# Designs tried in a protein design chat: miniprotein binders against q53ft3. Part 8

Target 1, 195 residues: q53ft3
Amino acid sequence: MFGCLVAGRLVQTAAQQVAEDKFVFDLPDYESINHVVVFMLGTIPFPEGMGGSVYFSYPDSNGMPVWQLLGFVTNGKPSAIFKISGLKSGEGSQHPFGAMNIVRTPSVAQIGISVELLDSMAQQTPVGNAAVSSVDSFTQFTQKMLDNFYNFASSFAVSQAQMTPSPSEMFIPANVVLKWYENFQRRLAQNPLFW

## First folded at step 3 (miniprotein)

Design sE24
Fold by ESMFold2-Fast, scan of step 3:
Structure sE24 (fold): chain B 195 residues (1-195), chain A 82 residues (1-82)
Amino acid sequence: as target 1 above (195 residues)
Amino acid sequence: GRYIVRVYIREGVSDEETVEKIVEEIAEKYGVRVLIRVEGDTVWIIMRFDSEEKAEEAAEEFKEELEERFPNVKVYILVTES
């Protein structure tokens, strides 16, 4: 029903359903994430009068989850972009190394989606400065991502005379896709509008 | 490290003088040397940078200028560390 996209990572479309009305996506290495896009796949709309409340969870200094409401997705607004970098900076509390055994820094956060009545959602207040919701921005981002991929991949196309001939199949060296991934992730991290 | 921006232009260019001007402007702006290699009917433009960030900026700017001036141009850009 739902998808989750983080710049420089593979899109997730298989949320873990933890209850009839609750879905969760895992975000490993969340400290490197600035924005998260949550969207509906379009195969199953929300029932009339219902929508989805989007939550973000990160581990606190004790390793316990802290949940915050980011915003909403509905049939009328089926995608939303959230800035989560500001939410992480508030947990500061850097403890000096040496007084205790090294405290393992948890690296996995979660996006939670709760299917709720629209009337109930209208009364809730998302955390300030988290929502950057724009369907146009999502469409533009996806299109530029595809353009960048095609441009990069095609730059590695070589004549068959330069490669060992393959009778019935064209192929690209396996490391080409890895190089594209690394280049795209690096560029996007530096400037989201680099493309 | 050293970074190379390789621009491969195969089709869609109707004015070589305009391409040369774009190449000169970008090279001057970033203070870098540009190398041109001709292979049959295809032209490769290679620029060398000392900064990955500047290499990526130059690559993007060159692509945008070429696509704006020649809407049907087929250009491929690759940035690598040498």
Scores: ipSAE 0.000, ipTM 0.083, lowest interface PAE 20.4, mean pLDDT 65

Design sE31
Fold by ESMFold2-Fast, scan of step 3:
Structure sE31 (fold): chain B 195 residues (1-195), chain A 82 residues (1-82)
Amino acid sequence: as target 1 above (195 residues)
Amino acid sequence: GTYRVIVFIREGVSDEETVEKIVEEIAEKYGVKVTIWVEGDKVIIYMKFDSEEKAEEAAEEFKEELEERFPNVKVYILVTES
């Protein structure tokens, strides 16, 4: 139902269901993470009147989870970007995961999604500097990831005149990568959630 | 392993529809799906095969057909494995 994306890592699309209304993603090596994107896969919408509260959890010095509310995803806003780099030393917030005795590896954080009534969600306050939930912010984050990948791939480009035939090597033409990049940018500009 | 045929046409093609027909005939002959990408004077064709022998035969057919139809064509054909 949900996906989780971190720049430079494989996208996660299989959340662990820990209760009928609660889902988690593991984030190993979380100290290197600045932003996370949480999104709905578009296959199954929330029931009417419901949405998802998004929480971030990291282990404290005693290995106990510290949960913080980052924000929300709904049928009307099925994607959100969150800055978590400032939260690793912050205070915990009120959260529905408090009764969960989930043991954490010291280097592994979690994103938690709790399916809740929209009325209940409207009364909750996310941590002040976590949400980067505007469409522009999401577009900027995605654009930076695209630019980073394109620049990395292009750094290996050679002209056909410089190529040596090799049956064992895979080659991707630079102009195919450029065409993919341009197409993705165009689609992202039209609808940031097209994927 | 999976074998791939990549055809890079740098220049010398005056009729892209003829290239598309050659590609369609070879794709049907070998029962494979094909991706064609066109950028100005350059054409890139990508096909996946389950057999090295079939991939090499298809690559040779591409070279012969393109050079026969377009005497000034500059083409680079690569057969890879993974």
Scores: ipSAE 0.000, ipTM 0.074, lowest interface PAE 19.0, mean pLDDT 67

Design sE32
Fold by ESMFold2-Fast, scan of step 3:
Structure sE32 (fold): chain B 195 residues (1-195), chain A 82 residues (1-82)
Amino acid sequence: as target 1 above (195 residues)
Amino acid sequence: GKYLVWVRIREGVSDEETVEKIVEEIAEKYGVKVTIWVEGDKVIIYMKFDSEEKAEEAAEEFKEELEERFPNVKVRIRVRES
């Protein structure tokens, strides 16, 4: 139901279900993680009146998980970007994972999603600055995603001499992709919220 | 003027997190930007290098690491100027 994306890493779409209403993604080498995107896959919506509380966990000096509430995802806001680089030395927040025996290695961080009533979520306070509300931070992440897509698309570029006839395949000229990239980057520079 | 290393993995990878770790280590070693794209059963990795020699060295390291970790991996690694 959920996906988890870290810039520069393979996207995860298969969360480990640890309870009827709780899901976890493992993130190795957490010290190198600056931002995490959590999103719904769009195949199954939350039941009416429910949403997902998003938590981040890392092991403390005793190997015990330290859980912090990052924010929320809902049917109306099915994706969220969180800055976690500043949270790795912080104190844990109140969390619903306290009674669970989640098998993990001491060097692995986790993203936890707890399906909760919207009314309950409204009473909870995420850790400061976890939700990316800064236009500058959103712009930087969006630029990385834009670069990611352009690099991916251009990695398939071939000359016409290298093309084999294939009526079942669609081809897009590389110049069209480049024009889209340049247009998007220009618009992002003029107004980061244009999308 | 840049040299591109791209790696396309079709199958034989049982742990995508391990592939991600290998990519990150090699990218950090060479000080290059890396782009990773996952679409279904395919993983595409794109890196830009300033020299052909460095690109070929990185490509060889990717091949060795992937084959060591995933003996049945189906991967295509290519270096080209772009």
Scores: ipSAE 0.000, ipTM 0.122, lowest interface PAE 19.9, mean pLDDT 67

Design sE33
Fold by ESMFold2-Fast, scan of step 3:
Structure sE33 (fold): chain B 195 residues (1-195), chain A 82 residues (1-82)
Amino acid sequence: as target 1 above (195 residues)
Amino acid sequence: GTYKVYVLIKEGVSDEETVEKIVEEIAEKYGVKVTIWVEGDKVIIYMKFDSEEKAEEAAEEFKEELEERFPNVRVIIYVKES
């Protein structure tokens, strides 16, 4: 019913149903995650009067889960983006190269979705800075994500003359990536909610 | 057109402070902005130039400085017209 997307990772569309009204996605190596997108698949809407409360869980210093309410998804707003950087253990400032010499303990975080009554959801308070609350903020984030992805992908672009045949690798022409980027950016500029 | 210089450092960096100084000095010398991505043990540096000659000069300077400071560094540097 739900999907979960993290930039640079395989999209997850098969949540684990842990109760009739509860679904969970695992997020390994969560310390490297800045944003998470939670969305409804187009096949099954919520029953009338119901929606989904989205929670984030990370292990504390004792390995025990700490659950925080991030926000909501509903039939009227079937996707939401959340900034989880700053909600994790180890909130200290890091130098851009600091991660190169800091010993990290791998851990798995979780996204939880609880199907609840809309009236009940309206009385709950999400963690203050988790949600990207305005369409302008979301549009700016989306544009930066598009720019970052295109620049990152383009950093590996080489001419065919520079390539060595490799049977295990797949290649995407840079022109295809550029065309997608330009079309998406154009549509975003015309209507920020087209996606 | 614009010319982009990409520096991909795969391994062999023993002092990240020195890498930062090299990046800052070259960016300042050529008056360009730098974008840095850190992914695990890989560092990707990206800069835009308006001149092919300046892009190539900067690329050679990065290669020389990194190889001199880090003899065991594995680095890929290339210039792409966009």
Scores: ipSAE 0.000, ipTM 0.091, lowest interface PAE 21.9, mean pLDDT 66

Design sE34
Fold by ESMFold2-Fast, scan of step 3:
Structure sE34 (fold): chain B 195 residues (1-195), chain A 82 residues (1-82)
Amino acid sequence: as target 1 above (195 residues)
Amino acid sequence: GRYIVRVYIREGVSDEETVEKIVEEIAEKYGVKVTIWVEGDKVIIYMKFDSEEKAEEAAEEFKEELEERFPNVRVIIYVKES
């Protein structure tokens, strides 16, 4: 019913249902995540009078999840962009001059969606200004996402002379990625919601 | 603009770049702003005009160019007062 998108990663459309009214997406390596997009797939609407409260959680120093309300999605507003970079702690946990012999497990955050009554949702206050609601902000975010993906893909580019044949691998020509980038950017400039 | 032209392209387009060029040429010819977005497998184009006559002329021109470039295109063009 829901989708979750992080800039530079593949979109997730298969939420884990943990209760009749609760759905979760796992976000591995969450310290690198600045924004998360949550959206409805459009196939199954919320029942009349209901919507989805969107939560974010990360493990605290004791490994216990700390849940924070980010915002809402409804039939009338089926997608939302959230800034989570200010909500997670990870700064100052690494000392540059010390030798660390401690093996740390990867941190995994979660996006939770709880199907709730609209009346109940209206009484709740999301943390700070996590929601990104303006068209200009959405355009800037999308452009940054495009730049990030293009730079990532281009960092793997090699000339044909530098390639070693690998029958088990597939390659995408760099010009195909560039063409996609230019077409998407042009369309974004005309209408930020073209996708 | 007080009149809008909406174009719904349902299928039969083999090259989105050609559609975008047609849209840009018509918008430039009439001096109007254009908005394009994709909704599922449909392409929706929205143009605003200051007169009904110009809106209808642009709509007819768009239909002719699309049908000429894509013989199997299925398109609906709607002109209305905003």
Scores: ipSAE 0.000, ipTM 0.061, lowest interface PAE 24.4, mean pLDDT 66

Design sE41
Fold by ESMFold2-Fast, scan of step 3:
Structure sE41 (fold): chain B 195 residues (1-195), chain A 82 residues (1-82)
Amino acid sequence: as target 1 above (195 residues)
Amino acid sequence: GTYRVIVFIREGVSDEETVEKIVEEIAEKYGVRVYILVEGDRVRIFMTFDSEEKAEEAAEEFKEELEERFPNVKVRIRVRES
């Protein structure tokens, strides 16, 4: 139902369902992430009167998850961009000199989506600095993210003959990605604040 | 344009630390940024190059190193222009 996008990384479209109304995306190497985009795939809308509350979680010094509300997505506003760089520890899991940052549970943050009643969502307060602060910065960043996503996704385009059957993996036709990109560009040009 | 080397390891890796060492050596040798994503029992590695020839050389070197260290490894390596 949902997608999660970070510039320079593979888009995630297969959220782990952890409850009837709760979905989670893993964000490995979260210390390198400044912004994350959460969006609806457009195929399955929320039920009437419902929407999604978007949360960010990172492991604290004791390894316990710390959940923070970032914002919301709804049928009328199906995507949102969030700044998470101010919400996480900069230390992360430290590796020996010369080692690469490896994506593992100790250094993995999560994006959580909770399907809730719109009235309930209206009573919640997102963290103060999660939203992108200015229209111009938001528009420029969104355009760069969109370009980076399309270029990255295109680098993974394969024919059916090259696909390995896997029930746990979703495959999205390239033309569907292109149509989403074009629709998003058009909407953004008409109203940069439609998100 | 840019060229991406995409490594998919499906099975046959008995030591993740050895894979990490191979990735580190290749990344340092070519001076490229690397992303490693562990998804359950599968590993995906992404490297970005500004030269197709260097990307293909790195891909071949990576494959040879993996097959030498893990005789039963099942790996797919692709080079894509982005």
Scores: ipSAE 0.000, ipTM 0.091, lowest interface PAE 20.1, mean pLDDT 64

Design sE42
Fold by ESMFold2-Fast, scan of step 3:
Structure sE42 (fold): chain B 195 residues (1-195), chain A 82 residues (1-82)
Amino acid sequence: as target 1 above (195 residues)
Amino acid sequence: GKYLVWVRIREGVSDEETVEKIVEEIAEKYGVRVYILVEGDRVRIFMTFDSEEKAEEAAEEFKEELEERFPNVKVYILVTES
């Protein structure tokens, strides 16, 4: 039902279902993450009157999980960008993952999604600086993701003379990647909605 | 390769005949075929081009014309390579 995206990482679309109404994505090496995008897959909407509360969990100094409410996704707003860098350790919010909070987690952070009534969600308060404006933050996030992909792909570039004949492998010319990068960056700057 | 112009219209269209006419005029101008998918209250349109430059030109023209004819329209346009 949900996807989770971090700049420079593979998109996750297979959340671990931990209860009938609760889903979790694992975020290894969470200290290197500044922003997380949570979005609904286009196949199945929430039932009428329902939405998703988005939580972030990380280990505190004692290795105990701390759950914080970041914000919400709904049928009317099916994606949201959250800034998780700078979240204060030891500060928890009210959360439905109580049973999971007593188990010491490894040093892997988690995104949790709880399917809840919209009326219940409206009464909850997200942590103050997690939610960000979608247009500018998404554009910056997309640019960083683009830069990361280009740098990663170009690091594998070899000259044609250095290629060993291998008909089972597909190769993309480095200049094609560069042209795609330049065109995408230009278009993103001109119109963030071209995507 | 071929290039696709994807158009998704979410809301704000008051006259479907006018949308159809705009689509026909753009398709004829660029000499391309159009595919229209209707899903409830949402309309998704595809146009297939042989040139990325022409696909981008058509996409911009289509968006501008829709926004001029329907001030409240919510339209999303994307150009991809097939």
Scores: ipSAE 0.000, ipTM 0.070, lowest interface PAE 22.8, mean pLDDT 66

Design sE43
Fold by ESMFold2-Fast, scan of step 3:
Parts: C-alpha cells; sequence; structure tokens
Structure sE43 (fold): chain B 195 residues (1-195), chain A 82 residues (1-82)
C-alpha cells in the first residue's frame, strides 16, 4: 500500500505488515540518510475517515527503538517528504570511552506507518521540522536529486560512433535527458509544487 | 511529446548487415538517432521523433524496406508516444 524512497537507494514498495493497521520499512545504514519520502502506491485508498501516521525509529544508546511522529499521509495528500538528519541523537556518543562498554546497537532505523482515524491524527503533533514544509528546503532537496540523477546518467554518455549493439542494454540520448532536466528545473523555479 | 518508432524482427532475416544498412539509411534521412537492442535472436530497434507524422512516415518506410529485402520477414512495427 505504501512506498518509501531514499536518495541513491532502490525504492521500497513491500512494507512489512506487523499488525492489521501497522506497516514498517527498514532503513539500513541510516546515519547516511537525510531525507525520506513516504507515499501511497495509489491502487488502494484509505477507508473514509482514515489516514496514515508516519513514524521514524532509530536505536538509542542502549539499543532500544525510539519512535517519533514525522507527519501524515492521506488520500488527499498521498506523499510527504521528511527530514530525519536533525532527529538522530548523538547524546551519549560524545563520550568515546563510554561507547566501548555499551551493547552493540544495530545500524538499522525504521519508518513506521500506522493507519489511524483522521480525527485522532488531528490531535497529534509531529516532531518539529521533520516535515519538509519550507518551499525553499523542498526546492533544494528536489534540485539536489535532479543534479544527482543528471550527473549519474550523463557519466554513461557516449557518442553514436562509440556505440555497439549490446544484448539487454537500452540507450537514452543525452540530449533528451538534458531537455528533461532543464524543463523540470525551469518548472520547479516557477512553481515548486508543480508536480 | 516525443514519438518512438519500434521495429521488432521475429524471423525471416537472413542478413543482419542489410538490416543495419536499412536502419542507417532511415536514421540519416530523418536526421534522428537510432537505438538497437539485441535480445538473443531478436533485434529491437527504435528511433525518437518530435513529430507523430514523421514517426508514422518512418515506420511505413521501415516496413516497406524490410518486406522488399526479405519477402518472408515477420516484423512488427509500431509508433508509440513516449
Amino acid sequence: as target 1 above (195 residues)
Amino acid sequence: GTYKVYVLIKEGVSDEETVEKIVEEIAEKYGVRVYILVEGDRVRIFMTFDSEEKAEEAAEEFKEELEERFPNVRVIIYVKES
């Protein structure tokens, strides 16, 4: 029902269902993650009056999960971008020798989605600044994603003279990628919410 | 939008060099790029056009050239907006 996307990683569309109303995505190597996108796949809507509360969990200094409410997804707003870099606590890790005697903590964080009544969700307060609500921050994130994709794709560009038919390979013209990039960037500059 | 001409050759081609020449001639005539994907014994070719009319023209030309060179060729040619 849900998808989870982190820049530079494969999209996850198979959440683990841990209860009738609760779904979880694992985020390995979470210390390298700044933003997470959570979205509905669009095939199955929430029942009337229901929505999804989005939580983030990371292991604390004694290995126990700490859950924080990031925000919500609903039929009317089926995707959301969350900044999680500011939510990771370094408390207890500032003392290097203390870490030598702690139980080994896993490097895996989790995104949790709880299907809840909209009325219940309206009474809850997400942790501050988790949602990317600033248009400037959203634009910067999107621009960085565009730059990373364009640079990655362009690093494989070859001239037609260098092309050889290759089984199971498809080619996209560099000019088409550039036109898409420029059009998207122009539209984003005119209206950051155009998509 | 852009329009792609897809050519799927199933069987009946006895000379792959002749197919390559036909592809090159059409690409040069329309000033477009050609992409070739070989999957086992099947060859998939596509070209990208900015005009539906020119894409359909090129598709018809591909069919005519292939059928003229290989009377027993079994090929699927279609235009798709992408």
Scores: ipSAE 0.000, ipTM 0.063, lowest interface PAE 22.8, mean pLDDT 66

Design sE44
Fold by ESMFold2-Fast, scan of step 3:
Structure sE44 (fold): chain B 195 residues (1-195), chain A 82 residues (1-82)
Amino acid sequence: as target 1 above (195 residues)
Amino acid sequence: GRYIVRVYIREGVSDEETVEKIVEEIAEKYGVRVYILVEGDRVRIFMTFDSEEKAEEAAEEFKEELEERFPNVKVRIRVRES
């Protein structure tokens, strides 16, 4: 039902179901991860009145999992980007030499998704250090940037009759730019995270 | 040096698909890259060659085929060293 993406890694689409309403993804070598994207797969929506609470966990010094609420995904907002870099550096926050002379083997963190009632989700507060990037705002910004770029590039278009010959000049046909714009816009509309 | 054949069709083309077919046939024959811009009945085509002789041959062939298919076409073809 869910996918999990980390920049530079293969996308995970096979969450481990650990309860009727709970799913987890393993994140090996989590100390190298800054952002995690969680999204819903396919066309199967949450049941009415339900959504997904997204959690992040890592082992503490005693080996106990420390779960932190990152945010939510819903039918209205089926994907979200979370910043986790601040959440895993607690030792550095507590002591200025916390990261010095540390000898650790890579540990496995987890992303957890709990299917919950929307009313229940409204009672929970995400961790402040896990500031959520709004995918909707990012998509709107990206669309405006695409429009701006296409309009700007097109404003320099000239007819062949107006062209001045120059051996050092290079030209890109306007149709190539148009085809790129249309293809990118179509893909962005289908999935804002397609790249 | 590289040579670019620039084709500008101002009017007289009733079927853009036929123009694209002619361009594809020439591109395959000469093994060259082609860029096409279609905007209404206006068409711009750029073909890149490694030889001036081949560029001029392709330009002449394209002009002949285009005028044969569209008797009222108004086309401008130029060969330029890039």
Scores: ipSAE 0.000, ipTM 0.071, lowest interface PAE 19.4, mean pLDDT 67

Design sF11
Fold by ESMFold2-Fast, scan of step 3:
Structure sF11 (fold): chain B 195 residues (1-195), chain A 82 residues (1-82)
Amino acid sequence: as target 1 above (195 residues)
Amino acid sequence: GTYKVRVTIREGVSDERLVERIVELIARKYGVEVEIRVEGDEVVIEMTFDSEERAELAAEIFKRLLERRFPNVEVEIEVTES
């Protein structure tokens, strides 16, 4: 349902489902990451009245997870870009992963997505400075990221006649990636801050 | 900065007090202040948020709720900074 992209790294489209409504992406070597993009794949919308709360988790000095709310994705706003480079000195916030024991290795951060009621999401406050607000530098970064993602994903496209069955792999139709790219680029041209 | 959600309702509403009650209930649930005004033939509702993301999410919820409860009204919702 979700994808996670970091500039210069392989895109992740197979989140680990840790509960019926909770999904996690691992971010190894997180201290080198400045920005993370979280997006919906566009094939399955959220149920009516639902959306996704996006969280960032890293190990503190004692190796304990610290969860912080970054922001949201919804059917109306299915992609978001977050700056995480300034968040490692913060304290944890209230989060829906509180009762869960999510196993992870040292130096590996996580992006968590919790499917929640829109009404509940609107009552929560994301940590400061997570959402990118700089139009000029952000627009340049976003355009480069969008082009790199589309080119990378398209390089793996094959026709159905060329596919071989693999029980361990997930396949996403190439037209889904193309639709996302075209829609995102069109919206970016209309308003660089549309997210 | 601060972000304002401005909801403008122009026609089809037979009970303005019902609209005001619904909006006040939602604003209380989100923990924000709400201001409701009648400007000519329009009902204008403004809510102030400290986060663009919360403001946009609230705008989406308000639009959906108002369209559901008042299918014959013309509703315009705008999110502005400051």
Scores: ipSAE 0.000, ipTM 0.232, lowest interface PAE 16.9, mean pLDDT 65

Design sF12
Fold by ESMFold2-Fast, scan of step 3:
Order: structure tokens, then sequence, then C-alpha cells
Structure sF12 (fold): chain B 195 residues (1-195), chain A 82 residues (1-82)
């Protein structure tokens, strides 16, 4: 139903369902993440009068999850970009050296989605600085993802001399990947919402 | 006509081998020849294209890749018809 996207990482489309109305995505190494995109896959809409409240959870200094409301996704607004860098646990106080310094807090955060009534969602207040403008931030994020994908794909290019004939395999010419990149970047520059 | 893309890197790069690898891959994708030479403390890369559009796109891709990998390095890129 939902997807979760972080620049430079594989997109997640299989949320863990923890209750009939609750879904979770794991974000390992979340200290390196600045922005997260949450979106609906577009195949199954919310029931009439319902939407999704989006939460972010990180481990506190005691290892306990701290849940914060980031914002909402609805049938009318099926995607949202959130800045989570300001919501992460900051550098804490320095600890004395020795055995007393051994504190193991997991580096895994979670994005939670709770399916709720729109009336209930309207009465909730998201954390003050989490939401970002959809158009400008989405354009910048998309451009970064485009560059990341091209760099990653191009790093595997091989010459024809290095290819091994195999009838069961399919190969995509590197030039096709480059043409896709060029076309997409050109269209994005002209109209960031060209799709 | 023919179009040349000249990339000049002035402050030196911390990873010249990465630059060489990326240059070779871009040249391979466009089917063009590439020359890399060191002039003092500068690295100069020159590629020749038979299409203005492809030369400009290659220059833009190169600019973005270098800016991402070496954000503090001074880079100059020129496209000229010859």
Amino acid sequence: as target 1 above (195 residues)
Amino acid sequence: GTYKVRVTIREGVSDEKWVELIVERIARLYGVEVEIRVEGDEVVIEMTFDSEERAELAAEIFKRLLERRFPNVEVEIEVTES
C-alpha cells in the first residue's frame, strides 16, 4: 500500500503490518538520513473519510522508541517529504571513560503509518519543522536520485570485448541508460511535475 | 563539425583513479576518444564528439559527477566547436 524512499538506498514497498491499521518501515543507519519520502503505491486508495498519519521513531538514550508525528498522506495528497535530521537524537553529554561508557543504542529508526479518520488527523499537530514543501524539495530529491541511479548503473558498464555470450541472459546497452538519464533530466528541468 | 569537451581540475584530486574510471566510462558510453594529461598541478581531460548535443550533455554529466565527488575542488569545463 505504501512506499518509503531514501536518497541513495533501495526503495521499500513492503511495509511490515503490525496491526490492521498500522504499518512500519525500518530505517537502518538513520543518522545518515536527512530526508524521507512516504508515498502511496496508487493501487489501493484509503477508504472514504480516512487517511494515514505518518510517524517517526528513533531510539532514545535508554533504547526506548520515541514516536513523533511528521505529517499525513491522504488520497488527495498521496506523497510527502519529511526532514528528519532535526528530529534525530543529537550528540549527548560526554560519558566518563571505562565500563560506564558502554551504552548500546541501535542505529535503526522506523517510519510508522497509522490509518486514521480524517477528522482525528485534523486535530493533531505534527512536529514543527518536519514537513517540507512538496514541489521544490521533491524536485531536488528527484534530481539527486537520478544522478545516484546513473552513477550506480554506469559503474557496471562493460565493453563488448568483456561480454560473454549467453543466450539465456539479457543485456541492456549502457547507451540506453544514458539516454534515459538525459531525457529524464531535460524534462525535469523544463517541468518538475512532467509525469 | 566536431565538438571538444575540456575539463580542467586545478586543486588536485584526492582520487585521480576515480576520475580516470568515470572519464573512461563516459567515453565508452558515447563511443568517443578521451585524453587525460597532467599539466603542473592541474589535470586536463579532453573528449571529442561529433554532436553538439552529446558534447553538452556529457559536459553536464561530468560536472555533476565531479561536484558530488569533489565538492571543494575547482573545476572548469568548456565545450568548443572545431
Scores: ipSAE 0.000, ipTM 0.074, lowest interface PAE 18.9, mean pLDDT 63

Design sF13
Fold by ESMFold2-Fast, scan of step 3:
Structure sF13 (fold): chain B 195 residues (1-195), chain A 82 residues (1-82)
Amino acid sequence: as target 1 above (195 residues)
Amino acid sequence: GTYKVRVTIREGVSDELIVEFIVERIAKRYGVEVEIRVEGDEVVIEMTFDSEERAELAAEIFKRLLERRFPNVEVEIEVTES
């Protein structure tokens, strides 16, 4: 249904379903994450009139999640790029103090996707500056990454469709996604402009 | 300004199958606005983008994917500023 991608990590495609309309991805060691990509796999569309609200959470001092709305994905906009570096360890001036030796709960954050009515989503306000502009250089690299994945997956899907022809029943094994990710990361390592 | 990628498909494959391919493979993954028109024996598809770079990239990807999936169709692809 959904995928979650962080640069330098394995892509996640197996969200934990915590309710009929709610899905979660775990983000271990989130303090090292700047951007997260959330996307639909294209095999199961949202029902008519519905979309997905994308949330980010981190554990507070008591281990309880603090949820923030990042943005949305819909059938018309099935992928989104979010900057979370400002949301995870204070904002601006407090970030330098995050390096102090203060014992906290494990650094596991979560991305949550809630399937909601489009009308309800239109009334909500995302946290400022979480969504990344398409003119941003990181957005260009992420777009190329998604394009590479699409081409690779489509290559396999054509072969699969020839055996079981049905666009709505496309099957992509986890190994295909893993192989694409490893190949893309290998290419990025040869031209490290970030990190 | 906005940039349009116009794809014209002549002969070869049923309109329904081509539309399904475009919706499944392109529109859903990139969240682009797609308009499809049937003009006589041609199928015309327009996608709108906010940048020339995205339009050119989409045109190249679309061309490669269509040529792979439908090798027997005649495809014309153009990028224009509207």
Scores: ipSAE 0.000, ipTM 0.077, lowest interface PAE 19.7, mean pLDDT 59

Design sF14
Fold by ESMFold2-Fast, scan of step 3:
Structure sF14 (fold): chain B 195 residues (1-195), chain A 82 residues (1-82)
Amino acid sequence: as target 1 above (195 residues)
Amino acid sequence: GTYKVRVTIREGVSDERRVEIIVEWIALRYGVEVEIRVEGDEVVIEMTFDSEERAELAAEIFKRLLERRFPNVEVEIEVTES
């Protein structure tokens, strides 16, 4: 239902469902991350009157999670860009993941999504300056999406090559994906409104 | 109005998962709904857009990706206003 994107990394589209209404993405090597994009896949909308509260957590010195509310995604605003640089020394706030026993590896942070009533979300205060929304943000998002598409496609091609191919299975050369990616980036550079 | 991009793949049953991955990427990039159905020996994919420009662009990207990834796949792509 959700996707998570970090520049230079494979996009994640398979969140770990940890409760009926709660989803988590792992972010290894989180200290190198400045921005995270959270978005809905578009295939399954939120039920009427519902939305998603987006949380970020990192392990403290004792490996305990420190959760912070970043913002929201809804059917009307299905994607959001969050700046997490500067949030890593923050203290834990009240959050719906408090009752969950999520064990983490050191240096791995998490993005949590809690499906909540819109009325409930309106009463919550995200951490200041976490949400980023502007024309420049959309340009940056598009560039990061292209990079992550290439990484995802390349990873898929490698995975297919590592498996024993069946006679009916097709696979593609990596250079075909690279050629498409280069042509797409060239078009985007010529006209940033191309997308 | 609303615009739909309908893709029909006739020899794509063995490549169903790969086609799904490509469609998912387009949906992610444009933030649109996608519906995938298997009808006999065909895979039918429909994507819904709020603008004709976005729908045509998505159709072009999908066609390009399919041509480059699966040169032997029989595919039909249609953009319609609903």
Scores: ipSAE 0.000, ipTM 0.097, lowest interface PAE 16.0, mean pLDDT 62

